# Designs tried in a protein design chat: VHH binders against PRELI domain-containing protein 2 (PRELID2). Part 5

Target 1, 189 residues: PRELI domain-containing protein 2 (PRELID2), of Homo sapiens (Human) (q8n945)
Amino acid sequence: MGVSVDVHQVYKYPFEQVVASFLRKYPNPMDKNVISVKIMEEKRDESTGVIYRKRIAICQNVVPEILRKSLSTLVILCWKKVSILKVPNIQLEEESWLNPRERNMAIRSHCLTWTQYASMKEESVFRESMENPNWTEFIQRGRISITGVGFLNCVLETFASTFLRQGAQKGIRIMEMLLKEQCGAPLAE

## First folded at step 1 (VHH)

Design c03 (framework vhh_ozoralizumab_d1)
Fold by ESMFold2-Fast, scan of step 1:
Parts: structure tokens; C-alpha cells; sequence
Structure c03 (fold): chain B 189 residues (1-189), chain A 124 residues (1-124)
């Protein structure tokens, strides 16, 4: 089946400031696992104003560290997936659709490196808050699916769940720091 | 597990009215925005209405604006769609949907967190 982690966050900043901070998020000293982010494609729909971006992020492969902390049986069984253990970096593809007129942005990310053994996907939305137009809602779902290791799927899914939660919290913390640094104090209700 | 059960569809003459209901369970209903979407025969999904978690903010496309009214009862975990001045082009299966990221992506069919739907036929 797999694991998923859902996040709902309100940033008390206007949509335009939150999106700008998101696009400037990496590189960042708070997350040294992200090595680089490059824009591969950018298009604007002239009728709607929607801006499509495709970015590739290169990140350190943390899977070997996770597996080293596991029982020897997990290490042995996962060793058959040697491509996952030996790849020094993972590549994440991010697609985003920014709609400045409707003040929303959809983001979809997935891992290009892990294929047969695992998939990692993340879907996110930034949008003008429905309760206050000077606030921005951030809603995110991270999903990791692990197959092919039999009875160990649930154990590896537990580590995957921890990875998703830690990643989401680090991302929120980085965004809050950037918004405060660049835009000042959050807007009151 | 998210469960959404739509009801209230049926056959109605042009100019008539129907009220759709959606009973929600398996999540904290008051924490999520809700949608009505529809699918006409042989067509893709079309967004019909959106309502914020509190019910304070509501949006409609021009195709239904002024004719349809979305509302919610958070105490009953129920979403409603009042449809007035119905037209033959409103004929579709109507789905209740919990807020999900994929609703913003063009051309996707929504499967997760969508109910089985209720058929509305507008015909003379």
C-alpha cells in the first residue's frame, strides 16, 4: 500500500511573498541534503497567465544511512536493491503551475532515482487563504510506496514515514525563516 | 478512510430544481474545503463549486453562477448543492469531493476522496 503524511499550514503572509520565498528556498544552509536545484523548463500561458515550471533537484542519498541503522536482516534483503544503496545522489523532479490571477500554485514532485523498489511522490498547494486574503494556505501530501521486500515492507514504511515527516517540518521551518527574513513580521488577523 | 456518499439526483425538466447532499465520514469534515464536480457523458470532470472549511468563502464558475448554491453543515458532516434553473447541459453525474491536490491539475480524473456520484438528468 505505502505511507502518506499530510500537512496543513497557514502562513500569515500574502500569497505572492510565500511563492517568492518557496522559489528561493534552495540552496539553504538548514538543509545540506539539497545540493542543487535547476530550472529545466518554464512556460507561460498567455490567456490564463499560468506559469509552468519544471525543476530538477539533486539531493544526497540518505537511504544508506537509514538502512545502516536497521537490523542486519533488513540490510541483507535490501542489498539486492544495490542501485538504491550505491547511488550517491537522488534526483527529484518538480512541476509547478502558478496561477497569479487566482492566487494559487500546485506543485507535484517525484523521485526519478528509485523505480522498481520504491516510489516517492509529493503534491502541494499554496493558495490564498479562504478565511483571510492576506494569508496563504499550504497543503501537502507526501507518499512513499515500498514493494518487493515481503514482510519488511512495514518496517521500511516506518522509516519512510519518519523521513516524510522530518522533510515536511524542515521545509516549513525554512519557509518561516525566509519569510521573516525577507518580509518582516507575520500579518495579524 | 475517507467516505463520501452523494444523494438527491434524479430526472427534472428544464427550469426545475434539485438539491444534492453529500454525507462525509472518516476525516474531520470541518478542517477541509469541499467541492462539487460533475462529469457529463463522454466529457471530463468539471469543477462546479468550492466552499471553505468554515463555509465563509464560496466560489463558482460562470456556467453555474447565480443558479447553484453550495452550503455545508459541519455539525452533521454534510455538504449540499442547491441547483435552480436547471438546463439540459447540466446533465451529469455529480460528485462530492474532499480537498485534494490533484483538483488543481488540468485533465486529471479524480479518484481518491470522491464519492460514487449521483446522476442528474435535465430533459424535457
Amino acid sequence: as target 1 above (189 residues)
Amino acid sequence: EVQLVESGGGLVQPGGSLRLSCAASGFTFSDYAMYWVRQAPGKGLEWVSEISSSGSTIKYPDSVKGRFTISRDNAKNTLYLQMNSLRPEDTAVYYCAKEDYSTLFPGETYEDYRGQGTLVTVSS
Scores: ipSAE 0.000, ipTM 0.191, lowest interface PAE 11.3, mean pLDDT 74

Design c04 (framework vhh_7pa5_2)
Fold by ESMFold2-Fast, scan of step 1:
Parts: sequence; C-alpha cells; structure tokens
Structure c04 (fold): chain B 189 residues (1-189), chain A 125 residues (1-125)
Amino acid sequence: as target 1 above (189 residues)
Amino acid sequence: QVQLVESGGGMVQPGGSLRLSCAASGFTFDDYAMSWVRRAPGKGPEWVSTISGSGGSTSYADSVKGRFTISRDNAKNTLYLQMNSLKPEDTALYYCARSDTYELWGLPTESFDYWGQGTQVTVSS
C-alpha cells in the first residue's frame, strides 16, 4: 500500500530568489503545523561549489485529528492504542544540495517519527526554467507507504492522500506570498 | 517591512569607477551579513561580494577580486560597493541582498532572503 502525489510549479522569479524564499519558508503563520525548523549541518564543496544543508523540522502531529473526524469506532480505537498516533509532534529530516553554478537544488525529506506503520519521503528539485532563465521550475514527489496494519491500510491511505495534497498546496501558496513580498511582481520576460 | 534600496549606478567608460549604495530598513542591520549580486544581460545572477554584520570579514568573487571593495556603515544602515577598473563584462543590474547569517564551518553563505530592486551599471565606450 502506498500513496504518492506529484507537483509541478513554475515560479516566475529567478532561481536565487526562489531558493532564498524556500529556506526562509518556515515558521509561517499560514502553516501552524510546522512548529520549528533548525539547521543542523551546512557545508560547501570547494571543487563543485555545491552547498549541502541538513535541517530538522518539528511539526504538530495532525493524524489524530484527521482520524477522529471519521467518527469510526475502529479508527478511534486505533488512535488510542497505536503509540505513534499519540505523539504530539513529528520530526522531519531535510537534506538539500544547492548548486549555484548549475542553478539547481535537490531536496530530500523523510519522517523520523513514523517508522512502525508508515514511512513518508519527499523528493524535490528547483531548477532554472528551460522556458525562461528568469523563471524557476519546481518539481516534487511525495510518498507515504503504509505497512503492517491490516484493515487499517485503506483508512490510513485516505489520510495520507489528503495530507500530501494539502501540504503541497499550502507550500505553494506560502512560497508565492513570500516571493511577492520579497521580490515584487513576477517576471513575465 | 524589510526594504533594500540601491543607488549609484550609471554609465562609465572602461577603466572608470562607480560607488553603489544600498539603504536598508525594517531590520537590525548589523545582525546580518550583506551581499551584492549582479545580473548581466542574457545571464543568471552572479554573486559578487559579501560582508559580515560587524564588517570584520569580506569575501569576493574571483572575477572582481582586487577591483571591487565592499563596505558598510552600520550607523547609517547603508551598504556600499566601490567598483574600480571597470570592464565591459561588469555591465549588469546590481542587487543589494540580505544574507543568511548561519555559518557552519565559518564559510560565507550564498543564500539570500531579501533583495532590492537593483541599480543598472553600464560599462561602454
């Protein structure tokens, strides 16, 4: 069982501005589920110019709220008995590789908290648009894999799909607002 | 509201000099490293120079070393770029940018969170 969501967005802003907005994105009032983001490691490769950055995000665990909305006795019992659903926060690890020379950035994220019944992974790329060098292309794929919970697999799949789609849309909206505030109107050239 | 406003651009002959200024407001200026970034016609942005919040350390792109000098006046919330021995390839829009101040390994970051509108520098005979 698994769920995936793909995102493709063109930001009509230069690569450097988009990357800066991404790195400043959280914490943000538009996404109160992200409590904090801390840079754990940052280093530059002298030969390639690539900048590696590792960040840890602490997010509110919204799984119990989503499951409770189903009003299912089975779902409520699962929430109360499965320990991973009782934790107040989840941790996400993000690794990024920024290549200023090639004007691209690769990002990989995974959940550190949900390891018993679910794994969450996300891969993203920011790159200079081939259509216009003053625009930035963003491609992202999120995956949630659910294993070992029998009858609950289909229920958890519904949550996973909703979570990934809502997260992606919030992310895009936050980026658009930050880019407009920091950099002014989008570049149409 | 964070604002960065560049000035001092213009037209100059090869070998000439210009001094760019950036007026910053809306944040504690001396808590942030500041950078100059330029965009030449038909090319992407190129980092030019960075200065630490205190002004105690500076770094430069290889293409401008020995010719450009970055400085700041924290009492006036102003960043400067003194450009000497200008070349036609220095023709670009020059942007003032606020730098991410996090430095692991003591290396300057090329990440920027706020940009100005830019000031045009044209080097031609």
Scores: ipSAE 0.000, ipTM 0.083, lowest interface PAE 21.4, mean pLDDT 73

Design c05 (framework vhh_8emy_2)
Fold by ESMFold2-Fast, scan of step 1:
Structure c05 (fold): chain B 189 residues (1-189), chain A 124 residues (1-124)
Amino acid sequence: as target 1 above (189 residues)
Amino acid sequence: QVQLQESGGGLVQPGSSLRLSCAASGFTFSSYAMHWVRQAPGKGPEWVSSISGSGGSTNYATSVKGRFSISRDNPSKTLYLQMNSLRPEDSAVYYCATDEYSLPFLSGTEYDYRGQGTQVTVSS
């Protein structure tokens, strides 16, 4: 059993500007939960032009704080009994494949910290819009799977759904702000 | 457990139209991207079209763009492929697929198709 959230967004900016903003997204004052992002690997395939990057993000584990403010007894009980919820930081691994010739970029992320009771994965694509070559389409799917906490899986899945939705909305807001600040007004059709 | 059941194939003449359906069960349909994949005799699988979970984004293979239209009805958990101006080269078994890692952009080869598929034959 799991939960997932799909996002589809059109940024009215050229592909190259959107990708540049995405790669510069952190550090950002709008998301203080991201502590650091480090590039672990970067290589270019000269025949195809594809650029592969592997990054590790270290984020504050905000689950304990969110659950502390909850009035649910079941949520509080689960937090105290499941050690993974007490981990101070979460590590996310991100792999990306940027194809500047075809004007598209695929991104895959997964959580390295949650392995015993939960997994978190995200897939994203930036590509030239089919409607207008000066616009960029963004598609993202986030997924959280929870196992090993018995009858409390349902409670944790409710939290996971909210977490994925809020994360997606914050990400879009940050991107829109960066694009506006660095690239000016969006391009009309 | 994910189950996908394709229908709507048949024998038609060149220039005809067909609408394929895929009935889904065993998962939260609206949360998953869906794909149409076909396999002609003696050929490997070919990705045809994809649609996002919300239906807000669609993609098509170059060979079918402008002739085929993918859509979904999330309340009824059904995926559709409207095929217009059919050509002999469209003859194949058509499969619907869902894959948590498959995105139309990546390759079309990271999907797994389910079921027997539905046969489409275009000939006079």
Scores: ipSAE 0.000, ipTM 0.100, lowest interface PAE 17.3, mean pLDDT 71

Design c06 (framework vhh_7w1s_2)
Fold by ESMFold2-Fast, scan of step 1:
Structure c06 (fold): chain B 189 residues (1-189), chain A 122 residues (1-122)
Amino acid sequence: as target 1 above (189 residues)
Amino acid sequence: QLQLVESGGGLVQAGGSMRLSCAASGFTFSYAMGWHRQAPGKQRELVAKISGGSTAYDDSVKGRFTISRDNTKNTVYLQMNSLKVEDTAVYYCAADTEYGIFLGSEETYDYWGQGTQVTVSS
């Protein structure tokens, strides 16, 4: 079955600063699960100014650890047979479309490593806040879909939602720390 | 897209002070910004650089020049004190934008200003 988690955050910093912090977010000591990020493709549309980037992130596969912590040994032994647990790292593909003239950025990420039994996708937007032009609105939706695992579906849905929620919270904390480091205190209303 | 506009150059007497400003207009991601200079018949050289909270200076200007940045405006300043005749040069503002801030990339300057002349008379 599928799990979806929505996040809405306002960063009290200008759009350009938030985007710069996002692009240099990793590697970061607060998230050692992200091993590396590499730019695979980059192009700019000269007429619109839109910048397209494709990046690949290599992350530690934490699915076995999450299952180990929360499930009985018996359930984990059955799950070890599924290929998703056999890979040490996962690869995430990120595509972004930055529109500097309109001060917005769209991002799509998905997991390249997961098999027909699982998929993970995220869609995100950074944009100038309508409340204050010196603030940046961030909206993200993450989805995990798991199929073909029968009686484990209920258990896996719980961990998928926890994984997405905790990942989003960690990402927000990292962004806030980077913005404070680079830009000082948040801008007042 | 991004344009860098220098201001504050001109003629000054040896021992005097001058402040240069570099304002970014339009789009900017600028993580690192710096001031370079080129004297007649010489190669362009780095004078000062600011990246996040860290600064770096050429030995010839250390203790005399100070680089500072307004991160919210993405504007960089160069305060030049105790100016010498040998500081006479065209001063260029440079910005290291998105390319230089990616993981695995070396810092490189994507955008350069048009330059501002600083002339120090004896």
Scores: ipSAE 0.000, ipTM 0.104, lowest interface PAE 18.5, mean pLDDT 71

Design c07 (framework vhh_8cml_1)
Fold by ESMFold2-Fast, scan of step 1:
Structure c07 (fold): chain B 189 residues (1-189), chain A 125 residues (1-125)
Amino acid sequence: as target 1 above (189 residues)
Amino acid sequence: EVQLVESGGGLVQPGGSLRLSCAASGFTFDDYAMGWFRQAPGQEREFVALISGSGGSTDYSDSAKGRFTISRDNAKNTVYLQMNSLKPEDTGVYFCAAESYDTMWGLESPSYDYWGQGTQVTVSS
């Protein structure tokens, strides 16, 4: 079965600053696994003001390295059998809907490379905090499902939740660093 | 028709200050990020400062940080650039530009939809 990770974060910075930092987040020296991000499509709805963007990210596939750290001969043999474990890079497609008038942004990401055997999806929202209009609430749900690789489903799902948690925490740290560098100290209540 | 009109330029001595204004008409002002650019004779136009449509976010060039402040008054459809501690290197024509949120939202290739005609700033003795 699949695994999922939920994240809730409040950034004590205005919505516009948080969104700008998010869009400029990668590539970043703190996360060398993200190689490039390219804007594929961008358009604005004239009636609502909503800005749609489609971006493609190219990331290093770290699954082989995670499995290599397991010193089991059986894990090594399994790694050789499954082609998705040997893919050097993965592509992630990100769609976003930014509503500047309502001060919110919805984001949906999914993995393009692994669709034969694995599905990775993330849904995120940035919105103006209900507690303070100068703060931004961030909610994210990541899901990984692995099918069609036999008994390796169980092995890979064991690492999937750790992988998602570490990725989410790294993303939060990068955002906090960028906000401090570009916007100064967080805003007090 | 869309129009951006800059004003407030002039001659000042090094260390002096100026406040530039840009009056906008013909579009929904608060839907646009507003920027200031400058151009010295024989040089390419360079970025100075940017402010989001709501006024909640600002960006500055390294040469402007700590000396210049960008602000806006959406009720008056006007963007301002307060320039302090002026240097001879700040001499140039200062242009106001309007962009549909692109640069403030972190896009790689910003498009400036509307430009003003510029106002001259000269810093010399």
Scores: ipSAE 0.000, ipTM 0.135, lowest interface PAE 14.0, mean pLDDT 73

Design c08 (framework vhh_3k1k_2)
Fold by ESMFold2-Fast, scan of step 1:
Structure c08 (fold): chain B 189 residues (1-189), chain A 123 residues (1-123)
Amino acid sequence: as target 1 above (189 residues)
Amino acid sequence: QVQLVESGGALVQPGGSLRLSCAASGFTFSDYYMRWYRQAPGKEREWVAGISSSGGSTSYEDSVKGRFTISRDDARNTVYLQMNSLKPEDTAVYYCAAEDITYLGFYTSEDYWGQGTQVTVSS
């Protein structure tokens, strides 16, 4: 069984400012787990104006530290046998489709490091708010599924739930900080 | 520090048999999934067989199922590939790899490779 998180936020800032802040989100001193982000591919569709980007993010793998802090001898011993928990860093691939004419952006992310029996995926949309064209709606779904690791399925899915929830909240806080610093006060209610 | 040393490669007639060995040192052998790969001239390296750290699970490429058997001896830090009913298309350099994966056979970037042993099947 997988775990998931759903996010729905309204940023009271114009779409262009929100997208710019998202693309400049990392590196950031508030998130030391993201080591680097690099652009692998960028294409523009001449007819629609849609800009496709593929980025690779390298993040510190904090799972070994969390398991070590559990203080369970059985969990620690099993961690030593589980290679997907022992890699030093994880790699995330992000694909985005920015439509500046329609003022929307779709984003898909997935984990490259844990692939065969573990799946970590996110889908997100930024779009102009229907309530106010100077506001931006953000919708995100993250899912982590772990299969075939025996008793560690339960342990890893428990931590995956925490990672998704805390990661989503941290991402929102970083975006709010960047928007406030770079764009000033939110636009009128 | 870490070493994998393959042996047992030879020239053999079609229909013949060979047993390849891979001796491991410099790491905790019993924690690792072990695999055999092969590479024919001008071809990409392909996976052949795998065995879990516990020895309880084995897996094979379709073209070698029923002909090849992978096994391990953790007391001797050695993995074996028994090859029966050899065919000319089995001609390749055979490599063993130690993959730091789970006892359930998951893959990782912590791979160690040997230098290979040449198997030639020719009339």
Scores: ipSAE 0.000, ipTM 0.080, lowest interface PAE 20.4, mean pLDDT 72

Design c09 (framework vhh_ozoralizumab_d1)
Fold by ESMFold2-Fast, scan of step 1:
Structure c09 (fold): chain B 189 residues (1-189), chain A 124 residues (1-124)
Amino acid sequence: as target 1 above (189 residues)
Amino acid sequence: EVQLVESGGGLVQPGGSLRLSCAASGFTFSSYEMYWVRQAPGKGLEWVSEISSSGSTIKYPDSVKGRFTISRDNAKNTLYLQMNSLRPEDTAVYYCARGDTEVLWGSYTEPDYRGQGTLVTVSS
């Protein structure tokens, strides 16, 4: 069991501009919780033109701050029982497959700071919109799975859902700002 | 046509070893996270292991950690599970399953696609 949050967004910008903005997204003053991003692997398939990239992001663990802000006794008790919530930093692995010929990119991310109690995963796709070739469709699903805490599961699931929604909205805001700053006004239908 | 074909199961004594293989076809194997899951007689599906698309990130539940090793060969579209120090409670049908949006965002009980399975029996 777990919670999931789905995002479906259309950026009214060409695929190449959206992908470039995504790859240049960090460092970003709107998200100071991202401490570092390093490219671990980059491979190009000469026959297909697909570019595979693996990146590792080190992020500040903001879960303790969010839990403290809630002022919920049940949430605080759960935090003390789940060791993943006590680590100072979270390490995320991101794998991406960019296909410039087909104008699509798949991205898979997951938390490497996993325990028997929790996991965090995210899957995203950027692709040329079928409605307009000058637009880019973005589909993303984030998922947090929590096990073994009994009646506290529903409290944790509510928090996980809020965390995922806030993260998704922040990501969309950052992308929209970068696209406007770097590429100008969105393209009309 | 998506296909996953497991092999390598059989009867072994407690403390023995087996290596399972899963041949994948009909999809871009190197783009998917892969799983091993098992189902003991009369029980639900249990997650056994997962491996990222590149093979760099691997996870196990406590029940098999230190005894089982998952690996993959993307050039051969093949997933492996090396099982050591087998116990009677490891007796189950073992399935390989592909991880895509539905599996990652759903549960290990309802994978997007799994094969027909291979039976592992641990008994004296």
Scores: ipSAE 0.000, ipTM 0.103, lowest interface PAE 19.3, mean pLDDT 73

Design c10 (framework vhh_7pa5_2)
Fold by ESMFold2-Fast, scan of step 1:
Structure c10 (fold): chain B 189 residues (1-189), chain A 126 residues (1-126)
Amino acid sequence: as target 1 above (189 residues)
Amino acid sequence: QVQLVESGGGMVQPGGSLRLSCAASGFTFSDYAMSWVRRAPGKGPEWVSTISSSGSTISYADSVKGRFTISRDNAKNTLYLQMNSLKPEDTALYYCAKDETSYPLFSYGEDAFDIWGQGTQVTVSS
């Protein structure tokens, strides 16, 4: 009933540079899906040094773009008659816990839009690579679960799968571009 | 230096109206996009509305479209939120926020986060 996507990526850059690039990822001209990102809460634990951040992101509804690029004209015409899919923007909440002492960062995000019809959740970790202390490992899992007994269930699952896959791959490409622009060539071995 | 002071909250019955104000100081107000954000009891923060630095571009959360109006007065360094047709679901602490994403000159290694005030409480009940 639900769909998921898993990502495992190694960035050949030190942890501190990867985290800095991630925090500067938005706004980015390569990710036109993200309209704005607002920091809602930020606090530092004085004993551990862990930095907690809560951010709200406003994103373009990419369903029309997915339908245009991935689906037939008939499916697009059917989508235009489904009002629940015509929301112009999607709101996402992101929580992160940066541990500079242990060189890791946990991130959890979920969609605040469409909560009556769908659940969209994502969990990510950046950590120092065990293969090389100058490299950073990134692991991410996204999941979309659609609620409701209707003839659109199969169609919506197809859209959800395509959405998660495209989003994950785009995120990786943007991070690689930012790291090359801001930090230079990847660290060799 | 940077300070945001929200006001105008209160108790109102369903269908009523309130106007919130946010007085900004310590930065060039006219250079930044500004937002209203709210937090209801037991819930995470919800973005409500954003207005560009010039006031020409405005966006709203679907939950408030047609009922709320954001505006600004750059000469007075003040942000406003006119709230009409209030619902019990609008009960929350309302914050104004400076949009750090409007200017992508974040310095590497610096703490960068939006500056918020104490917020102003809006309670919609009968």
Scores: ipSAE 0.000, ipTM 0.097, lowest interface PAE 18.1, mean pLDDT 70

Design c11 (framework vhh_8emy_2)
Fold by ESMFold2-Fast, scan of step 1:
Structure c11 (fold): chain B 189 residues (1-189), chain A 123 residues (1-123)
Amino acid sequence: as target 1 above (189 residues)
Amino acid sequence: QVQLQESGGGLVQPGSSLRLSCAASGFTFSDYYMHWVRQAPGKGPEWVSSISGSGGSTNYATSVKGRFSISRDNPSKTLYLQMNSLRPEDSAVYYCAREDYLTWGSLETSDYRGQGTQVTVSS
C-alpha cells in the first residue's frame, strides 16, 4: 500500500564540497516550491566530531497540481475527496548526522503535515565513494503511504511514485548545478 | 579557545606564486582534518583543499587541482597552502578551518575558522 523510490547517484566531487552544497541548497531558483528552511537545533559531539542538525522546511503542496494534470475524472474526484490534498503547504522535518572524520552524512526527513491518510519519509546517505576518494556516493529512499481512500488507493499510489521520482531528479539537478557553480568541472578518475 | 591565524596573502600578478600559512592553537592539531576555504566578493564560500591529521591524505577543488598544494607541520601546529600559477579568479579572502567549519552552519561566525588573509591577483 505504500510507494517506495530508491535513488543512487555518484557526484564526482569530494565529500566536503558535496556536503557544503547540500547545506546551501535552498533557497534556489530551480525549486520555488521550497518557501523557507530554518535550523531548529545544532550540536557537536566532542568525542566523535559528529554534527547533528535539525531543520524545518516549509514547502508548497504540489500534489493537487500533479493530479490535476492527469486529465482523469477518477483522479480529480480523489483530489476533491481527500482533505490532505487540499493543504496549501507542507512542513518537513530534517535530521542530519555529519561525520567529518569518516566522511559520511546520514539524513532523515519526514512530513509533519500528513495525517492518517498519508505519510512521507525519506532517508539519505552521502559518503566517500569506494571507487574514488574524490567522489561522493548519494543513496536515498523515499516512501509515501496513502490509506483511507479505499479502492482509489492504487490511482493515488501511481501519482505518489511520479512525485517521488520527479522530486529526487530535481534535487540531483540542483546539486549538480551548485557543485559546478562553486567547484567547476567534475573530477575524473 | 580554538584559534586560527592566517598569513601570507597579498597583491600579485597572474602566473605568480604565494604561500599561505595558518598558525593553530587551543586544540591537538594533529588529531584534526584541516581545510582551506576562500570567499570572493559577492560570492559564497568555496572549499579549496583538505588535509588529514597525519598529512597522509589530501584533496583539492577541481578549480585548483594541479596548481595548489596543501601541507602541514604538526610539531609547529602550522597549515600551509602553496599556490602556483595564480589566476584573477583565485582572488579571494582565504580562511583556514578545522574539520567542523563546513558543517557548523555559518562560515562567518565559526569558532573553528580564522579571520582570513586577502589574496588579490591583478595586473
Scores: ipSAE 0.000, ipTM 0.135, lowest interface PAE 16.1, mean pLDDT 74

Design c12 (framework vhh_8cml_1)
Fold by ESMFold2-Fast, scan of step 1:
Structure c12 (fold): chain B 189 residues (1-189), chain A 126 residues (1-126)
Amino acid sequence: as target 1 above (189 residues)
Amino acid sequence: EVQLVESGGGLVQPGGSLRLSCAASGFTFSSYAMGWFRQAPGQEREFVALISWSGGSTDYSDSAKGRFTISRDNAKNTVYLQMNSLKPEDTGVYFCATDSETYFGLPLDSYEYDYWGQGTQVTVSS
C-alpha cells in the first residue's frame, strides 16, 4: 500500500523571512508533538554558497490521537494490532539544502522509527515565487508505504492519508502564525 | 486541572461596550492560543476571536472585525475581549476556550477545543 499527499502554498513574504521562520519553527509552544530538534551536521559549499543541514527531530507519535478522532471501531482496533502504531515517539531525519543566491531551499525528511513494515518520506521546496519576487512558493509531497498487512490495507490507507494531510495542514498553519508574529502583515499584491 | 473562568458579561444598550475577561489556571497559559466563542439561544456555538500564545497574532470572525479586540496578559494568565458598538445580534453566552493544539489563524470547529469555560451572558437590548 502506498499513499501520497501533495501541498502547494504561496506565502506572501520574502524568501529570506520564510526560511528564517522555518528554521526557527521548533521549539514551538503550539506544537508540543515535536519534543526536540538537534542539528547533527551543518556545512557550507564555498563555491555555490549552499548550506547543508542534517537535523533529527523526536516527535510524539500522534497516530493514536488521529485514530481516536476517526470514530471508526475498525481503525481503533487496527492500531492495537499493528505494532508500528504503538511506538511512543517517532524519529525523523531531515536534510536541507539552502541556496541563498538562487533563493530556494530543498528539504528531504524520512522516518527512522518505521522500518520493517512501513516507511514515511517527505520532500519540500521553498522558492521565490514566479508571480512576485517578494513572495515564496512552498511545494511538499508526503508519502507513506505500508506492506505485509493484507486485509487491513484499506483501513491503513485511510489512516495514512489522514495522517499526512493533517500534518501538512498543521505545518502550514504554524508557519503562517510565525510569519505574522515575526514579520508582520503579508505583503500586498 | 485546566480551569477557565469568564467574567464581564451583562446587559448593555445597542452601541454600548463591554470588556470580557477569562482567568486561566492549571496549565502553562503563555504556551497556548486562546479563543473566544459565543452561542445565541437556539444556535450553534460560533467562533468570535483568536489570539496566539505570544499575543503577536490575532484573528476575528467577520461579524467581530472592526468592533471587537482580543488581547492577553501572560503575567496575569488572562485573556480579554473588548467589545465595542454592540448590536442585538451579539447577544449570547460568551465562552473562552483553549486546546492542546489549535489551528493558527483560522476559525476552528468547536469540537476541536478540549477546554472550555462555563460562559458569561451578554445581552444587548434596549
Scores: ipSAE 0.000, ipTM 0.121, lowest interface PAE 19.2, mean pLDDT 73

Design c13 (framework vhh_ozoralizumab_d1)
Fold by ESMFold2-Fast, scan of step 1:
Structure c13 (fold): chain B 189 residues (1-189), chain A 125 residues (1-125)
Amino acid sequence: as target 1 above (189 residues)
Amino acid sequence: EVQLVESGGGLVQPGGSLRLSCAASGFTFDDYAMYWVRQAPGKGLEWVSEISGSGGSTKYPDSVKGRFTISRDNAKNTLYLQMNSLRPEDTAVYYCAKDYETGLLFGSTEEYDSRGQGTLVTVSS
């Protein structure tokens, strides 16, 4: 069917600081793969205060680098023969709903590139931690399903899993660095 | 609010054919992968087919491969399942399902975000 990666992270910083860092996360020198991010829509609900944003991100296609690092014969054959993997850039659509009153934020992302062969989706929530109101809980699920590429589907799904896991960890590292740089040391228990 | 409505089920003899339809509303249909899943009497849910948002990519388990064909009409917000060479083992309630959406609903262990009420397919002579 597909692959999925689940992330559960606690940032020892208040919700407002974590959200601000997330919205300023890209462009960032620690993630050269994100070329640009453009806001397509932004609206605010006057009664609830909820802020909706739709953004389009353009990212470098990193599949060639992942395949080179695998050193697998099957992976090398896949790279040479499957032209659909050779697109220069990947487009991602992100929708977010920030609720400052409830102190939570929902985020939904999906890939607009390769939709005929792959579904790439990410769903995330930032919320005030149940353990400590000065901490922020981050829950994320990434999912990639690849179909229509024949016997290579299982091979590509294996590397999609690696891609999702590495991307999630890089994102966490960038957030921790930004929070430390802009907001100081993490808050103790 | 997401709504999925299945139709097209019925009683059919072994070797027969049926086409199931699913009318979708409440979301941007062509942005989501769609699935058919089924539940035979007294058994759990079984994945039957998957189709990408554009309709260009499909996947099937070995149990139905070559007999079932999933398709979609994004202009009509409709999902289809063409079932050929039906067997008694295909008797089940068939559900149309959408991939998951938002993490606001904490603790979801469901493999599918939404599914409809189902349509019954009975293969018997």
Scores: ipSAE 0.000, ipTM 0.118, lowest interface PAE 15.7, mean pLDDT 72

